# Designs tried in a protein design chat: VH-VL binders against q54fm4. Part 3

Target 1, 189 residues: q54fm4
Amino acid sequence: MSTAPSPTITSPTQTSPVVINKSLICQDSTVSNGVQIAIGTVLHPRSSIIISEGAGPIIIGENNIIEELVQIVNKSPEPMIIGSNNLFEVGSYIECKSIGNGNVFEPKCKILKNTIIKDQCSIGAGCIVSEDKICENNTIIAQTQNSQIQTTSTLPYDHHSSIHMTHLELLHKSIPLFHTIKKTPILEK

## First folded at step 21 (VH-VL)

Design c6
Fold by OpenDDE, fold request of step 22:
Structure c6 (fold): chain C 189 residues (1-189), chain A 121 residues (1-121), chain B 109 residues (1-109)
Amino acid sequence: as target 1 above (189 residues)
Amino acid sequence: EVQLVESGGGVVQPGRSLRLSCAASGFTFSSYGMHWVRQAPGKGLEWVAVISSDGSYKYYADSVKGRFTISRDNSKNTLYLQMDSLRAEDTAVYYCAKDSYSLWFGYFDYWGQGTLVTVSS
Amino acid sequence: SSELTQDPAVSVALGQTVRITCQGDSLRSYYASWYQQKPGQAPVLVIYGKNNRPSGIPDRFSGSSSGNTASLTITGAQAEDEADYYCNSYDSSGNHLYVFGGGTKLTVL
């Protein structure tokens, strides 16, 4: 009984740190003219960044992760400014005045118009941030069966950043293997 | 060589209007956003306005909003700043600056030598 | 509105190293650009991005960032480096788009 040698799946542990030197915008994403995206930011397939007619530009910082079916829309004549190191998960809808850094937007959440999300916030799945709302740093919004609750995070920022960067590195390695990437201008940050 | 040359500065009374021009050369003018930045005597730099490469977007500092109008003529490689309802606090050297990008939110990679605007009674 | 703060004045001995720091919330989201201005002259870009120097800028100029701060470092200061230095960044709130620091006067001793 010849024991067939188990194929050693040599996981190519590419141990070399991936130098992130570009943005990754998938070909099947929709990006309006007037959108600027900084280095490291990733747009997954079927994501959309849209400037409505007569609206201002959208500026997105570095190292953002924008997943499938995410919609970022500016309808205001003023610019929409999004910082860095944010995670927009599948199906999130974003119509904000501004977003800071290190925020997480869980699936199918909605950020409505003229909202300001500062830094290190977590918006839970399906949650709705009302119009004109300001979410202070470290705000957590979560959905329960009967209500939407708001609290404040006590997690250090450094831990979140480290995890986020690891995720980004993985995406920068994997996405080009499976998706065609648009050639886009690269902003520094 | 990139060159930016401002003109149109001078002495004006409060409430009057003045139009500044910036002649650009040495680069594809129509491909870059352009800015006005001013500096009051003995003070720091203050961003005033920006216009995108194609002129589709214009934005202003709150201090000049509603009074100043930025525009450009790409066929003439010229940037303009129409200043209306001038105030004493508008007294400054006005610089035109080139954005490193077509829209904005780059860096100011080239500056003119500036033109002095003095608003005094 | 987002503000950038700088020390109004710093001094450095000839040949020594000096760091000029800019602080502000916008710096968490955006890189700072740095501008040198000598008396009676227009500003000149000296550092942009993570640590980029335009052509013609000496390699003694370098840039760095950490948290809500950005720094311009001159390693081996020369007499000609005496000038005002301004940091610039973008308003993350979208209110003013661009913001300058108050400027730092560098004296070379």
Scores: ipSAE 0.043, ipTM 0.672, lowest interface PAE 4.3, mean pLDDT 89
Fold by ESMFold2, fold request of step 22:
Structure c6 (fold): chain C 189 residues (1-189), chain A 121 residues (1-121), chain B 109 residues (1-109)
Amino acid sequence: as target 1 above (189 residues)
Amino acid sequence: EVQLVESGGGVVQPGRSLRLSCAASGFTFSSYGMHWVRQAPGKGLEWVAVISSDGSYKYYADSVKGRFTISRDNSKNTLYLQMDSLRAEDTAVYYCAKDSYSLWFGYFDYWGQGTLVTVSS
Amino acid sequence: SSELTQDPAVSVALGQTVRITCQGDSLRSYYASWYQQKPGQAPVLVIYGKNNRPSGIPDRFSGSSSGNTASLTITGAQAEDEADYYCNSYDSSGNHLYVFGGGTKLTVL
């Protein structure tokens, strides 16, 4: 069967949807056995998705962008679940319990053990989401002079989705021109 | 033709054990996750358990955790459900279902016809 | 909450359009799958993902989703569509991985 069950966030304009029919996993990335990655997700070189000894699987939804040096690590026996349309920018570290949809994890941020990030959150560069924290929808965490502040986004949901999909489509066209692509060990399509 | 055939159902007393089997054919059994889904008489469907294609991951509904064990033998194309400490509320038709993916997070694209388990004195 | 809620019963006149609804928090993150079950038979997958039909399912069946709600639509209902319909979704935040709705009995008049 062809797709993982994730909600798609699209603009309500009168245009036809653009079809992305594969994931792009760069050869220089590291992906443990037990990782399942859905259609459209892109792993840049030197990113890693690691299951520690004795830990449960990692399930990653559609159309995520995982940039260089990003580390996604499950050390818990429970499954780690990451939804769709998330952007993980360079060097971010993810040890969550779950992440929903449409979130942005800016460079070098750290999402620590047993956290739950829901939808449309923005975690600022270098920010830390402490263990066990739950970030509700539309949470913004930002850093100023070693202080973290939290507020709520007022930007329209469709605006974020449109920008993300435009960049994702560019990556699907451009990355194979410059990088060797590997077949993930858990995808059979 | 994909076929899933459950067997091993019957009438047992509370506290007893029963082992269900599901014989699979018509697809590469070792490539897909497998589920058990049950339906109490006159009631709706309830998901019970899943096992990954190579058997390395197993997960259970809260209602059966610690009492049921899902397993598979890929050399015999057979899925199993060991049911211990059975309760009256476990009375149901038990369906074997194929996941569309090797772990789970897919859909139940093929189902068996089910086997009835009745737990009563 | 991982509960999926369906109306217990709906009716449609032959040849008319009917919509069967499924609601739950998990549907904000995941599409529902839809299963048709006729008396004495195993369930059959009719819609998965956003709006995908397995081979052999008539094109009068379609799916849609909005917010926490998924819908199964039958356009031009036929007598053979009379059945119980179950939605099913992945639970992104719970320990049991799948949840079913209570089912909807469709009667074709």
Scores: ipSAE 0.039, ipTM 0.627, lowest interface PAE 7.7, mean pLDDT 84
Fold by OpenDDE, fold request of step 22:
Structure c6 (fold): chain C 189 residues (1-189), chain A 121 residues (1-121), chain B 109 residues (1-109)
Amino acid sequence: as target 1 above (189 residues)
Amino acid sequence: EVQLVESGGGVVQPGRSLRLSCAASGFTFSSYGMHWVRQAPGKGLEWVAVISSDGSYKYYADSVKGRFTISRDNSKNTLYLQMDSLRAEDTAVYYCAKDSYSLWFGYFDYWGQGTLVTVSS
Amino acid sequence: SSELTQDPAVSVALGQTVRITCQGDSLRSYYASWYQQKPGQAPVLVIYGKNNRPSGIPDRFSGSSSGNTASLTITGAQAEDEADYYCNSYDSSGNHLYVFGGGTKLTVL
């Protein structure tokens, strides 16, 4: 029985450096008034950043990747603050008080109300961070066959940062070729 | 040139009210959040309140919540601070400061010279 | 409440380098801004963001960050640099949107 060769995942080769000097918000994204998005951040189609009635503003830092079907919702009268270099993957739901820097939110994970995610955390696919929870730096939440587990990461932050920036460069290059982009003010931090 | 000029300070008794004004010029006032920051005599800086560029959002320090009201008139390029139920601990120089952003989460790139509020019996 | 802490006083000899440090949990996520205040005057922004100087601020002023700290460095201190210096950042605790450090009095010897 010929073992089918494992598909080699080839990383896309970027031919030229891309200067990121603006936010990239697709037209098919939904963004409420009162949302502030910093430079470099990317909103994919069908993503939503929503301020509920009577709720406070949402402030999003630099170089975030917000993928399709991501929902970021503020229902609190207090501001929602999201830092920089975060990855929100497809279908994730975010209702936090604050998120720091360099976090990864895997597909369909849920961050519930009044939560604080600090820095360099990883929330696994389908995982739920309960209300009022504080995730300290380098927290890993993962789903096993039987339960949701929490541990502390020992991975270096530099690896994540390099991959993230490469991803951002690719998105800034490619997305405008395939999607209509909203005209948004550039907020420099 | 950006200019911020505070006015309305003075001596008042505890429990009384005072309204401060900050006249802005040299920039598009309606495009930026504005802050009040105070400094008690011989003490450090204390953030007091912020108002977004369009006035839709207002937030206060816990020490002044329920007593102070920040507002703005963009047609007059003026920021206000209504101070009610004044206390001795409210004695300070009050500065208006410009936010670098339309909401907040920026830096205070310009400051007024301040106006002194003294609350004493 | 998220607090920013600073040393109350530091000294530097004329022409030497001094670093003023601010510490707080919020600094892990947000940049600090630094303000210089001379006696009887309003504060003046001297550093913001990663390491940005407003127009008119001498290049001897620089900013840095590490972990839960932010630092203002004056390389080649001048007599006119004698002042109080305050750091500022966003309060992630939600009690106060903005928080100032307690201030550092810099004496130039």
Scores: ipSAE 0.017, ipTM 0.627, lowest interface PAE 6.5, mean pLDDT 87
Fold by ESMFold2, look of step 21:
Structure c6 (fold): chain C 189 residues (1-189), chain A 121 residues (1-121), chain B 109 residues (1-109)
Amino acid sequence: as target 1 above (189 residues)
Amino acid sequence: EVQLVESGGGVVQPGRSLRLSCAASGFTFSSYGMHWVRQAPGKGLEWVAVISSDGSYKYYADSVKGRFTISRDNSKNTLYLQMDSLRAEDTAVYYCAKDSYSLWFGYFDYWGQGTLVTVSS
Amino acid sequence: SSELTQDPAVSVALGQTVRITCQGDSLRSYYASWYQQKPGQAPVLVIYGKNNRPSGIPDRFSGSSSGNTASLTITGAQAEDEADYYCNSYDSSGNHLYVFGGGTKLTVL
C-alpha cells in the first residue's frame, strides 16, 4: 500500500479512497496465454483461468473478484465472455459460454458447459447449473433442505453493486500486503 | 489527451484496394482493443472490425469478412484497415475507435474524426 | 433479428425533458452505451454502463435500462443537445460483436 496512489477527488463533493487502475493478479494464480483481464479484476492465489487445447480465448471484464481455488475453464473453440462486477467464491467451477454482470457464484458451485448466465444472478453454494442452461436476469439458484430450487431475486441492482465495490476496494488495499503480484503481462498471439 | 487521427481515405474504383491508417497518441496504445466503425453518407453507424491489444484476435462484421483485414503496429501506435475488393456500398466515413478494455468488451470511449472513402465508377 | 431499434426522430421543447429509447434482445444481458453525433463531427460517448457519464458530459444526461430496453434521458434540453443519438450494445450471441441502433435525430424546438 506504501506505493499506491492517494485517493482521487473526481468532483468537489466526492472523495474516492482508492483509484482502481489495474488488475490485481496474485503470483500464485494460473492464467493461460490468451486470457485477457480488464481493470479492477482481482485473482486470488491458487485460482486458475485455463484455455484448453484448441479452445478459444477467455475475456474477463472489470472489477470481478475471483477467489481461491476457483477454476474458469474454456474447452470450446468459441470465446468465453465474462462481464463485470461478478463474485466467484472459493472453489467454484466455471465452464460457461457467457456470464453477464453483477452475479454471485457461491462456494463450490458448478457452472457447466454452454451455459449463459445473464445479470444479477446468484448461484448458491454447491449448486449445479446444468449444461446449456440459460439463467435470466435476477435468477437465484439455491439449495433448500430437500432440493435445488430456482427463484427470482427481489434485491435491486444498486444494492448488489454497492456491496461489491466496497468489497473490491478492500481487496485492492489488502491483497498486496499478503501476496506477491504478477508484474509482467504476457500478450501473445 | 487521447487523440486518434485517421488517414488514407480517397476515391477509388470498385474492385480496387485501399489501406486506412489511424495514428494514436495520449494513451498506452498496446493496452487497448481498437475498432473500425463506418458511416455511409446520410446513414447510421456500422461496426466493421476489432483487433485485440496484442493483435492476436480479430473479428469482422459479416458485410466485410474476407475482404477487409484489420491490423496494428504497436511500435508505431498505429491501427490499419486493409480494404480489398471494394464495392460501392463500402462508401463511408471510416472512424477508428478505442475500446475501453484490452479487447472488445467495453464501449468506444474515444473516436477519431474519420476519413472518407468513396467507391465509384 | 438481433439489431437495436430506435425511433428515427424525437422533438423536445427548450428546457423540457426528453427520453430516447433503444430496444433489442442484447440489452437484456448487456448495458447500452450512448453516442451523440453533431453534423460533420465524430460521435462522442455520453453514457456507458448503467448510468455513467464520461468527464465533461453534463449531468442533464442520464441512462436507464429495463428488460430489453435502454433509455437516454436529457433533462432541461438545450439547443446544443440537438444531434443524432446512437445506442450501441455488445452482442455475444453471434458473429456481430457490436450492434448499433439506427439513430435518433433529436430536434430542440
Scores: ipSAE 0.006, ipTM 0.462, lowest interface PAE 14.6, mean pLDDT 82

## First folded at step 23 (VH-VL)

Design f3
Fold by ESMFold2, look of step 24:
Structure f3 (fold): chain C 189 residues (1-189), chain A 121 residues (1-121), chain B 109 residues (1-109)
Amino acid sequence: as target 1 above (189 residues)
Amino acid sequence: EVQLVESGGGVVQPGRSLRLSCAASGFTFSSYGMHWVRQAPGKGLEWVAVISSDGSYKYYADSVKGRFTISRDNSKNTLYLQMDSLRAEDTAVYYCAKDSYPLWFGYFDYWGQGTLVTVSS
Amino acid sequence: SSELTQDPAVSVALGQTVRITCQGDSLRSYYASWYQQKPGQAPVLVIYGKNNRPSGIPDRFSGSSSGNTASLTITGAQAEDEADYYCNSYDSSGNHLYVFGGGTKLTVL
C-alpha cells in the first residue's frame, strides 16, 4: 500500500488563523497599470480597478474583499487610497478620495467623487454617498423608503474583524479551485 | 552593495535654488520608487517627496509643494530634487531613499548618507 | 508635529530587554517600519511589516503591533544599539504619503 498520508481535511480553528501570504486576483478581473495591491486582498471575477486617463494611482491595503461587478475608479489626478479589511459587495461603485479600514459597502451602493470614508462605516445597499462627503468613524448610511438615514454605531469591531478574516481564509482556499489567478510579483513589476 | 550617493548640497541665500542629485547603484533603479527625506539640525525625519519607478507619479509634502520638483533619469540611475524659492526652514540634511515598491506603500529599505543644505542670510 | 507619537528617550541596561513604542491612527491600517540612526549616520531599516527583519539585522530586534500602537523590542540590548529610533507609517488620511514619529533616543547603560 501507499505510505503517503491521505490529505488532512481540517475545518477553520477559532484559535489558529491561516497565514495569508499573497493577494488573490482573478484573471478575468480588470486592473489598470498604476494600481498597487497589498497582501491578502481578494479581487473576484468581473470586478475592476480602473485609472482613467490622466488620473493618479490607486493604492489598496491588506485583506480587502472586492466582490463581483465592483468598480473602483479613480478619475482624479490625486491618489486614491483604500485601507485594510474592507468589504465591497456585489456591484458597488467606488470613486472616493480615501477609504479607511473595516468598512462594509453593501450591494450596488455608490461612493462618489472626493469622498472620505474613515473607519468602521457601513454603507447600505443602493445608498449613495454624495460628492465631497466625509463619513467619520462608525457612520451607518441606510435606505428607508425613498430617503437615506445616517446614524452612528457602537458595534464591536473585533467581532466583525474575526468574521472578515474567516471569510478571507475561505476565499484564498476556494477561489483558485474555480478561477485562473493573475501573477502578482512582490519585488518588481 | 546597494549604494545611494547624494550630492549638490551647500550654503545658499533665501530665495535661491539648488539641485540635488542621488546616484544609485547595486540594484535595478528603474524598478523602484524613490524618495527624498530630510532632517533639520537636531530634529527628526520629515518625508519630502516621492517619484514612481517610471516617473509617471510625483507627490510632495505640503511644506514643499510648488517649490520643489522631484525627477529621475533611469538611463543614468540618478534621482534629482530641484529646490526653488528656498527658505531658512528648508535647512536640513537631505537623504535619498529607495522604496521597496514601484510606487510607494512600502518601506525605505536603503538610504544614502545625505547632503547638507543650509539656507542662511 | 507628526501623527505618530514616540517617547523622546528610553534607557536599558546592557543585556536587558527594552520596548520602544509608537502610537498613531495610521497604525490601525498600516504596519510601522522602524529605522535606527546613529549620530552622524544615515537611518537604517531594522523592522518592516509586522515583524520582518532585513538581511543583516540581528535576531534581537523584533516588532509587534496592536490597535493604534507599534512596538520595537530589543532583547539583550548591546552597546552598539545606542541610537535614535524612528517609526514610520503611511498616512491613513491620504493627505500625506508618509509620516515619521518624533524619534526615541535609546541609551544603553
Scores: ipSAE 0.038, ipTM 0.617, lowest interface PAE 6.9, mean pLDDT 84
Fold by OpenDDE, look of step 24:
Structure f3 (fold): chain C 189 residues (1-189), chain A 121 residues (1-121), chain B 109 residues (1-109)
Amino acid sequence: as target 1 above (189 residues)
Amino acid sequence: EVQLVESGGGVVQPGRSLRLSCAASGFTFSSYGMHWVRQAPGKGLEWVAVISSDGSYKYYADSVKGRFTISRDNSKNTLYLQMDSLRAEDTAVYYCAKDSYPLWFGYFDYWGQGTLVTVSS
Amino acid sequence: SSELTQDPAVSVALGQTVRITCQGDSLRSYYASWYQQKPGQAPVLVIYGKNNRPSGIPDRFSGSSSGNTASLTITGAQAEDEADYYCNSYDSSGNHLYVFGGGTKLTVL
């Protein structure tokens, strides 16, 4: 009876936490003058943060992930304010008044003008948040076969935060290996 | 040494106008955002307005929006606050404060000594 | 009411440690700055960022943050530390770009 060797559970190598002490803006991103980006935030290649002519500034908090082809645009004379720990996935379009903290914007979703997204919201892929809408904390918008549905999340905020930080650390470690990074002023809060 | 000196305060009747000035020295004035912050007698601090380093952006607290106008003359190292349609609740010591950043959203690293505005009948 | 909340008054014995806390949603996104104001004087910046002291501020002053809170700690309070303390942060929730806490009066006993 050949005793099959017990699979050696390799303890996950405790990789030293990556110290995030700067913003990471790829050279291939487009950022208008008047945009302020806090520490830890990552702009992937081909992302864009644009202030239209005559529009107010865009302020982005810390530890945001802005993926490829994301468009953040302010056309309002008022400032656009984005909080911290948000994930903007590929191709999302953002024209909001404000975004809070810990939100997820799935691929190709659209946040239209004067919209307020509070905290810990999830906007599903391809979903459209209409103009002037206010999404309260923990709002989930998802696409079904024929319609968008809205519900409230019951998931704890801490879970999302842990995954997000892990992702962020990975990006800070890997992106500079493959992409040229802009030297930009960092908003230290 | 950084210095901010407010002037223009005084006693004025409701509905009237007043213009405050803040003379700046000891730093490159044109490189920093500037703020007005006020404090009613015996009360806390209240942010009033901000202007970017180049004057391209101006924003106000809701309490003063439409009545107050912030401006600056970088050639004179001077910050201004035009206060129109003054109300009794505008009574306060008005401080000019330097932002740590060119636009805003930094900290107020230097303050003037303030100028008292009293709005009373 | 302020978007940042502070206790209106706290007391500390001479040489002891006191912690002044500020709470608000904006603190989840931005660091607080702290200002000391003595009677009849202008506010003075004492702490900013994660835990930065301007030049001239004693090392007994320190800052910390957690969740939606920021704290100013005075380790070894001195008589001259008696003052009003205000927290400040950028407000991302409204049209007010900056918001002050209501202030905390610190009494040194």
Scores: ipSAE 0.018, ipTM 0.612, lowest interface PAE 6.5, mean pLDDT 88

